# Ledger of designs, part 32: VH-VL binders against q9m1h8

Target 1, 233 residues: q9m1h8
Amino acid sequence: MEETMAEEGCCENVESTFDDGTNCISKTEDTGGIESKRFYLARTTAFEMLRDRGYEVNEAELSLTLSEFRSVFGEKPELERLRICVPLRSDPKKKILVVFMGTEPITVKSVRALHIQISNNVGLHAMILVLQSKMNHFAQKALTTFPFTVETFPIEDLLVNITKHIQQPKIEILNKEEKEQLLRKHALEDKQLPYLQEKDSFVRYYGLKKKQVVKITYSKEPVGDFVTYRCII
Short names: E, the ipSAE of ESMFold2; O, the ipSAE of OpenDDE; V2, 0.75 times the mean of E and O plus 0.25 times the DockQ between their complexes.

## First folded at step 13 (VH-VL; framework fv_ecleralimab)

Design K3 (at its last look DockQ between E and O 0.56; V2 from the best seeds 0.62)
Fold by OpenDDE, look of step 13:
Structure K3 (fold): chain C 233 residues (1-233), chain A 122 residues (1-122), chain B 107 residues (1-107)
Amino acid sequence: as target 1 above (233 residues)
Amino acid sequence: EVQLVESGGGLVKPGGSLRLSCAASGFTFSNAWMHWVRQAPGKGLEWVGRIKSKTEGGTTDYAAPVKGRFTISRDDSKNTLYLQMNSLKTEDTAVYYCARDEYSGYWYFDYWGQGTLVTVSS
Amino acid sequence: SYELTQPLSVSVALGQTARITCSGDNIGSKYVHWYQQKPGQAPVLVIYDDSDRPSGIPERFSGSNSGNTATLTISRAQAGDEADYYCQVWDSSSDYVFGGGTKLTVL
């Protein structure tokens, strides 16, 4: 009874520890890169918006690349350097100021400080505040103390130009004469026009005011152009 | 402060002529639509006519009772509105007010002058 | 021609609420404006676009417009509110139209 000792061949499972050097690329979230990109996008959209509102905008500012922006302003831009001040094309004596706010809560103190800082600016007729934080009711009330109209935009609303993403109808703002002619032609009253709310993103982008009428032209191939009029409410 | 000051009112005979002026200050006159409104003694308000801003064509419109007799004009360099009144009638006797309609999209009078009295009498 | 009708006169006791009406065909489809005129003075805009107040006009003044009737409401009437009040509209066929005016007496 020959006990054939079966040599159990120890198959040494060479666990090849593939040291997958997953270089933990420490996602050092280039927080600076993200911030600079946000300001770049918002500032570019602001220039486009101002152009479309009839302000004089340098085309060089509209064509600025992110790389060029970072070369000029750095990865952590100083907010004061980001400011835009441009004249109205129809009246060069009227200027609009765009101010980029920090991430800190906007207080009455902050608004007053801003008011003092811009008090020496001659010819300001409007201001846009780009917000990175919520504004409380008291700060909002303090904005009414300015001698000109102040608009507020969350920075998120400026990261994307709304006019570029939508098969965007052509929007034309009627002057008072054109509005009157429209109403007379169709025997309409102001209240009979379809409405567009002031809170609408397009209304805000174009800076449209209550009682203004816009001509909206939709181009649909093959049907052609459809025109509608809306009154801002 | 917005100010409108009428002048040129007075006594005139039927068939006569008179020119009223309205001096404007405290706003960009050239951008405003300007109006004349009249009020006969002890009566209500009556729109007379308007002139639009030059940027919007500078055209004029008149109420039916004065059409063909009255002419509205403006001199933006002098911030002055005018009302030339020809072929005056007794029923044209009124205080004449200059009024502003500056805001786009609105059809109301936000500022008024103190008025000037025109009396048409034989 | 488009026409606006106002009562000739309205009386209100001191501290009470006055209501002045302006009637016109489908006036609710129009924006109505209101003017106050004191004796020997020029008219002053007190309400525009049915219910909006110019700067400096007290909150006691309010406006509404629906159907065939617009209403100027003066709450807590004061002696200084005694005046003539005119409604006004713009009409596509008649241009600028005034009501006949209402004399408000504060008692």
Scores: ipSAE 0.746, ipTM 0.946, lowest interface PAE 0.6, mean pLDDT 90
Fold by ESMFold2, look of step 13:
Structure K3 (fold): chain C 233 residues (1-233), chain A 122 residues (1-122), chain B 107 residues (1-107)
Amino acid sequence: as target 1 above (233 residues)
Amino acid sequence: EVQLVESGGGLVKPGGSLRLSCAASGFTFSNAWMHWVRQAPGKGLEWVGRIKSKTEGGTTDYAAPVKGRFTISRDDSKNTLYLQMNSLKTEDTAVYYCARDEYSGYWYFDYWGQGTLVTVSS
Amino acid sequence: SYELTQPLSVSVALGQTARITCSGDNIGSKYVHWYQQKPGQAPVLVIYDDSDRPSGIPERFSGSNSGNTATLTISRAQAGDEADYYCQVWDSSSDYVFGGGTKLTVL
């Protein structure tokens, strides 16, 4: 049957659920190729990133162990099976697709093939490519032909979830109204806010765009909260 | 394609009232901030006021010369912006444009209507 | 209230470079936007955020902003560039502010 008609138009995903009484086997069974471990780490981080961006993510995917991952996908996973397609919680008609690219150089031909492959997927509003190779200029230009935003991440950037630090600050993204009120309250102009670089790992993690403002709250006991604001550049 | 079409302009005497409409199409109207900008004959552009999206509070702001006399409203089900003008003065004579505040940008007007002329004279 | 000042007119020979200034106190701390208005027509955005072009605006249009002056530059001026040009900012105290406009005449 038509997958787009059955499940909110989401792409088919491979899910795994294990019995509750089973011990975590990942430490004992951390054998196999370095490649499967890299895909496991990157895919787990991708699910966490999508959850934190506001997408509906199955909790089982967030808690999957390495051994469980290898049971489902093998020690040399087929990349197409690793894809993630999940809907936005605020608008379930909008979906994001995560594609894991191979080690082959990424060319205009491979981008066009991807475009054709996904052309029937109704409701895609964004895509993330997880790269293991560099893209040449022509391949990057070919990505602009997609009718939605395409982000790229080197797989190395997804091997660790940067938000798992114990003292990570609370991050809130200001909408346009909130940014305006902030500037009015402090009699500031747009360019007078402290900056946060577009290449910053947190900016990339949350998919923030230039001129968005983030509110960063540091909690320190017993003194209380410290709040600062940063503008993306 | 984004389109904004103003209507409701005309001749009115000082102290009178007039209601302008702006029909919008080609974008998600409910997410946009919408503005009125006017231009007196032979003169420059002057911001009149705005209404924010409902998601961001739906509040209005006005330029000082029109505060208390003009009211901006929106009907998201009809994709329509309104300007109610009361206690009109000869200084209000202008072409009135509706304009969209760029959806993902900050505080500029990326699309404009063709305008509707309001003439206030005795 | 915050004010923007533009020259009333600028003339440029066909094929030459025109520069239209927009002056304001510490305008470099703000983002400046530029609109083109041809006679009898609505304004059209030609530059936003100091120097960015909307799709469909030729590269001949460029912008800069620093200190107390923003500048719209039109290189290789064409007859079709003859129009009024307005700068605009958002100001934390005065909201949306337009300059008085500059008439560009292409000779």
Scores: ipSAE 0.531, ipTM 0.848, lowest interface PAE 1.9, mean pLDDT 85
ESMFold2 (binder alone), look of step 13: mean pLDDT 93; pTM 0.951

Design K4 (at its last look DockQ between E and O 0.76; V2 from the best seeds 0.00; counts 0 for: pae E 3.8 > 2)
Fold by ESMFold2, look of step 13:
Structure K4 (fold): chain C 233 residues (1-233), chain A 120 residues (1-120), chain B 107 residues (1-107)
Amino acid sequence: as target 1 above (233 residues)
Amino acid sequence: EVQLVESGGGLVKPGGSLRLSCAASGFTFSNAWMHWVRQAPGKGLEWVGRIKSKTEGGKTDYAAPVKGRFTISRDDSKNTLYLQMNSLKTEDTAVYYCARDLEYWYFDYWGQGTLVTVSS
Amino acid sequence: SYELTQPLSVSVALGQTARITCSGDNIGSKYVHWYQQKPGQAPVLVIYDDSERPSGIPERFSGSNSGNTATLTISRAQAGDEADYYCQVWDSSSDYVFGGGTKLTVL
């Protein structure tokens, strides 16, 4: 998937490169094509991430091809049309919004404008901003004015889904009741679990928060399953 | 903004029963774990018990001295926490506080308490 | 059953630093929370998770926790700091446990 970030084209081994329209291996470097591909990859990863976090995501969005994406959104998609708003499966009154930001620097003014724009979107519980530009620390502080947590991801971090290309163990996120039962059953205290850093890319992918616990199941032959628990710090 | 108001305290004889209420407002009651904590006159704080949110099954836990005698319940439609106290002993004499726990194992808001006196 | 021990009383001169201890077996493995209770009033949370201050609690309140001792520190003590102070933990076997309380007197 890393190889697809900067290139699209036919097999180089099969054909020569002439500009005559019948050449299946011709390489065209199109700025609009690069931009639409970046949005496609990031948006697909965002849908997969939201599904894995427990949001209700249509299967069609997960299986959308680049050509289908371009048919719907064009080579230079309007950012407003790229937004994602989906409910939690466990509580449909809670919705998450994903906003794709433009290339202009993100300032306190642009954060406040976004806050006003979403003020009538009932039921928002969380927001993710997909960034193409730097956000200064004043703009970061302005995100705290939202009545819910706002996460930010540079678009580059969403061009590949880390869970698809690295063999990953099975991950189960414990709710607070399950965490308490774990600690009781094993006579453990909160700080006695191995840690997982809050800034870990895996933690950020699942949107895990401080003091949450994950159950990680490694399936390894010949020994079988190995289970460990880690607490976010 | 957040408000917890206990009521139902009073004088009762040993072996008797009493029901306390805690009216909550200013927050989403159904999301909170709710607790009872007591304080005997001139003494320290003692945890009595907890009820979890309905989404977590509404499960209750009790301190050993009250287990089997006290029952915690909640009515989310009325934003009200209850403590049913049976087989009361003189050692149960205390101010009873309701307290909010946003599922972090500490009490970020307390009511003002209601006095229960158990004496002959 | 898990127990927490606090001194019965601590005195501090006005403007000086008070330290209130909370002792427990391996308390450093737990998160410690602190409450202030003035006469005739309900407790108020002043420190959570060992060292974090809730909104509205002045910065002169701080906390630490390691080994078998957690400490609440009140710098530049004021007359209004006179109160009882309780530490509290959650324990996997004993649930919610409070210390016995410490009466802070500002001289």
Scores: ipSAE 0.300, ipTM 0.733, lowest interface PAE 3.8, mean pLDDT 85
Fold by OpenDDE, look of step 13:
Structure K4 (fold): chain C 233 residues (1-233), chain A 120 residues (1-120), chain B 107 residues (1-107)
Amino acid sequence: as target 1 above (233 residues)
Amino acid sequence: EVQLVESGGGLVKPGGSLRLSCAASGFTFSNAWMHWVRQAPGKGLEWVGRIKSKTEGGKTDYAAPVKGRFTISRDDSKNTLYLQMNSLKTEDTAVYYCARDLEYWYFDYWGQGTLVTVSS
Amino acid sequence: SYELTQPLSVSVALGQTARITCSGDNIGSKYVHWYQQKPGQAPVLVIYDDSERPSGIPERFSGSNSGNTATLTISRAQAGDEADYYCQVWDSSSDYVFGGGTKLTVL
């Protein structure tokens, strides 16, 4: 009758008070802060894009901080105040307008209203619509009624400037003379150049058109620079 | 509206000289490549030559039949294209058209032309 | 030198479809442009870059280019379409080249 004394091993509860003061900063997603930041990023990228397209852009707009942006436009910017209208450097009589659209569905009615609103703008030769919603087929068709080219950008495409990516090649747009010289030098026909599609992000950023040729320089260490030419189709 | 108006055509003897002008309006003339194209009576179109924009070097090129005899020039301050024709031959008899090449190697606007007749 | 060949003449009945061809070596690798010329008038651009229409040109005019042949198509031919038609290309060795022209007759 061996009374096996069950030694009650005192499991000392080492309360490791890992005071993980993970202050759950309840990211009160300051929805206003997110919205203002999106507009700031998109507007800044739009100015950079316009500069790179040869428009006259004020350097103050390119250097604007988020804090300064919020001071000027607030946390909930009025969309009309965000508009950009700048002249082409080569022809100051030609202006481009950038319009920021709301979150509401874009309808034919909204496009027509915009057309009426901008009809008094003298020298407008192009427009960019920054979209926060999908555009239906009818609204898209209504954009063709403008007397100038209208481009559309989802706001998401402007949140990051694609040209600032570290791995991005250097892109140079050839003029008509340079294109001709290239074709003659290599005894090439216009359609024998490698193609770049109009939907390409770089093509859209630079506003390149069909039959334009770009020089693309890839820098790879240690191999050096690789140059290729592509024609927009 | 884009307009091109040729002038200076007429009757000239073989070996003679003539200067054609083309007055341009309705567009930024200085940015356009400008061309001369001719058409002999009852014949097809024949490219004569071109002058590029000043911003792209302002170089001139000519068709083989007129090379060394014809000179194309431009005055951007007057929106005017010129064709100086020297040592004219009977085969140079044609209506001469001024044409615009604004994009890539096609003629989107033409003048009404001016008749040059080379005859003894 | 680069050369473009067109038929001398094409006939089409009123309301029918006319097709005018322009042949050249590897013309499909080039952009082809088309001009209409009526008697006593200057040429008018009717198609550029194979298939593009300038503003004011009717949808009845269309273009295609493949292989060694470009084609101007005029659907629902009208009496006013009677004219000479010229194809044109740019060539790296010959510069600007015109076809010989095609007389279109509407019957």
Scores: ipSAE 0.774, ipTM 0.952, lowest interface PAE 0.6, mean pLDDT 91
ESMFold2 (binder alone), look of step 13: mean pLDDT 96; pTM 0.967

Design K5 (at its last look DockQ between E and O 0.66; V2 from the best seeds 0.66)
Fold by OpenDDE, look of step 13:
Structure K5 (fold): chain C 233 residues (1-233), chain A 120 residues (1-120), chain B 107 residues (1-107)
Amino acid sequence: as target 1 above (233 residues)
Amino acid sequence: EVQLVESGGGLVKPGGSLRLSCAASGFTFSNAWMHWVRQAPGKGLEWVGRIKSETEGGTTDYAAPVKGRFTISRDDSKNTLYLQMNSLKTEDTAVYYCARDYEYWYFDYWGQGTLVTVSS
Amino acid sequence: SYELTQPLSVSVALGQTARITCSGDNIGSKYVHWYQQKPGQAPVLVIYDDSDRPSGIPERFSGSNSGNTATLTISRAQAGDEADYYCQVWDSSSDYVFGGGTKLTVL
C-alpha cells in the first residue's frame, strides 16, 4: 500500500502584474463625436464629388478641418444646415442640392415633405440624398416624381473618397466629340466598347450616365501606362 | 418648353440659292448639336447635315448629296441655326426640318419644317 | 453605306399589338431610335436608345434591338397611332441613317 505522496507542486502564480496602464479609456464613444465626424467626412466627400462633377465649389469647404466643422455645426449638426447647394460651372442657372437625411425610416411622406420644402428653389436641376437608413420601394418610387434627377448615397459610401485611393486609375470623361472620334478611329459601334455598370462606385461618384465613355489610365511600374475605354450601361 | 421654328422656305429656280433659318428657344442653344433633316414630298426622312456646339469644335458634316453646295452655320447670340443652300437642284425639293441632338445621335426635338420647292 | 430596311406597311386591328421591324447589318451593336410622323406634321421621337421612352410617350410604345433586327412594339393600338414610323441609327461611316419608313394602318 505505497502511499504515493502526491507532491502538491506549489505553482507559484507569478501574478506578473503587467500594470499595462492601458487606461481603458472607456471610450465613452462620444456618440456625438462619432456622428459629427461621419457628417464631416460625408460632407467633405460630397463637395469633392461635386467639384469633380463640374460644380462650383468653394475651396474653403474642401479645406475645412474636423475641428472647424464642429465649431460651425456642433457635435450634433442640424441636418438642414449641412445642406449643400452649388451651381454648375458651365451653367450657373443649374444648381444641385445635397440633402442629408436623418436616421428615421425614409417614407413616402418624408419624400413628399422634402419635395414641398425644396419646391421654392429656383434653378434646381439635380439632387443628392445622403441616406442613414434604408429606403423602401414606395419611397424610391416617390423620388421619380421630382422634376429632376435624384441620386441616393448611403452615408457609408461617402465616408471615404474612392478617388483618393492610391491604386485608383485616372478617369477622364469623354465629351460627345471625343466619343465620336474614338468610335470612328477604331471603326467601333457604340455597344462594342467594354461596359461599366451604372452601379459601379466610380460611375456613381462622377455621376456618369448611360452611353458616356470614360478613359481609364492605369499606371503600372515598370510597364508604363495602360489606357482603356469603357461605356456606361 | 423647347421650340424650333424654321423659316425662309419658298420657290426657287434650279441653280438658285436660298437661306433657311431656325430660331431656337427653351434650352441652352450653344450646348446643342443642331441638324437639318429633309423630306421630299411623299418620301422618307433624309439627314442633310449638322453643326456641333462651339465648345466641341463647332465643326460641320454633310450628307453626300448636298456636300459642297450647302453650308450650315449658327449664331449662338441669336439662338439661330442657318442652312445656306446654293446650286439648288430639283431633287432638293423637300420640307426642311431643324432638329436638336442634345444627347447621343438622335433627334429629341424637331421644328415644324419649311417647304423648299425647286422648279423651273 | 449603312442601310436600314423597314416594311412599307403594317396593319393592326384596334386594340391589338403592332410590330414594326427595322433591319440592318449587326444593328444590335447600335442604338436604334424611332420616330412617329403623322400626316402634315413633324416627326416625334417615340423611342430612343432601343427601348427608352421620352417624357409624354405612352407605355404602350416599347422597343427592342438584337442581332440584325430592331422592333418597335405598339400594344393596344389606338386610331391615333396611325402614322409613318421611321427607325434611325448613327453609323461611324455613314453618320445619321434613317429607315425607309413604315406606314401603320389601324383597322
Scores: ipSAE 0.788, ipTM 0.956, lowest interface PAE 0.6, mean pLDDT 91
Fold by ESMFold2, look of step 13:
Structure K5 (fold): chain C 233 residues (1-233), chain A 120 residues (1-120), chain B 107 residues (1-107)
Amino acid sequence: as target 1 above (233 residues)
Amino acid sequence: EVQLVESGGGLVKPGGSLRLSCAASGFTFSNAWMHWVRQAPGKGLEWVGRIKSETEGGTTDYAAPVKGRFTISRDDSKNTLYLQMNSLKTEDTAVYYCARDYEYWYFDYWGQGTLVTVSS
Amino acid sequence: SYELTQPLSVSVALGQTARITCSGDNIGSKYVHWYQQKPGQAPVLVIYDDSDRPSGIPERFSGSNSGNTATLTISRAQAGDEADYYCQVWDSSSDYVFGGGTKLTVL
């Protein structure tokens, strides 16, 4: 587990004042402030994503304000301090690690260095890399050498939590029994469900795996719900 | 290191009963769907039935030849799968395997089997 | 009920490629799994989901599935590959179905 310290800050942005007898006005011209805001947004989304995937996430991390984040990590956060390591709620021996990468190009050498850095992390069953640069072909191949699943997210994809959009459909993940019941009811075989690509934002958000099925409900006022099922491929 | 060890096989007369056990280790037994598959001497593999995890309903399903005569149960506190066989027939003579259904509907681990002989 | 058909036997010379077929109506709509069983031993999964290998299964085992036929391919056949091979599917009406088995003989 990685421990995170959070504090209520005195001053963070132009609209921030704290009711403690002192008024603070943030400086909006600070370029370090923009960098820290990007990491704050992405890190908050990562915690929400891990919670929604079933990991044990401290509520304080989910409610951390930008000013509190800046008090702990500064205006130009050190990447190593931003890492997240949390256990799976259903099996606390299994942990996931989130690593925030720098702006430098990601090469095979940097991937192998990361592998060495984490070699002593017992119980790690998955990892997420938050990228600020493109990974070349060889670096992507190097990720397959890890003994567990490694996912990548461009930091831009984490600046907003996609599950909070009002027009997004309701997503329900079917367990194995529910999938079997669905196929039997409709006299369908396994490959006859429509597919979702692994690159779909909801698939990536929930970390869904091949052959899992999602029930997607679109709510429309004219009539009742429109329901579709998709199988991950 | 998943291990499945069957026991309880033996010789029984037609109309008799027998209870098989399968001791499981090396995985979270309570999360797994568990199956019985049999093989008559010199013959092919035949699915017998299954029991689902409790989280997914804990229900059983059986192949037609054994419906109403065989009962599958599990004791998650003992990591043990059971097959109660009643009203046994000579065509039930087989090696009985327990098998794990981990992902979607195939058997990734098998026990070594236990022989049941139904003979006058 | 849904049925799978396999040849009773297949022979292959050492170092050559063996192909074992599993036929069924529209089997290409299902995922096919393959098991190896040596005499006196339990079955062992060698291919799942048509073409995927479990850890520890050599690359020379491969699979394909389209139309009405799935095929297990064993390249560079070795004496240790001599065994019975079973295909298996899940079917929405018949549940778990095995083929009759194919005895592979390595000459």
Scores: ipSAE 0.547, ipTM 0.857, lowest interface PAE 1.7, mean pLDDT 85
ESMFold2 (binder alone), look of step 13: mean pLDDT 95; pTM 0.962

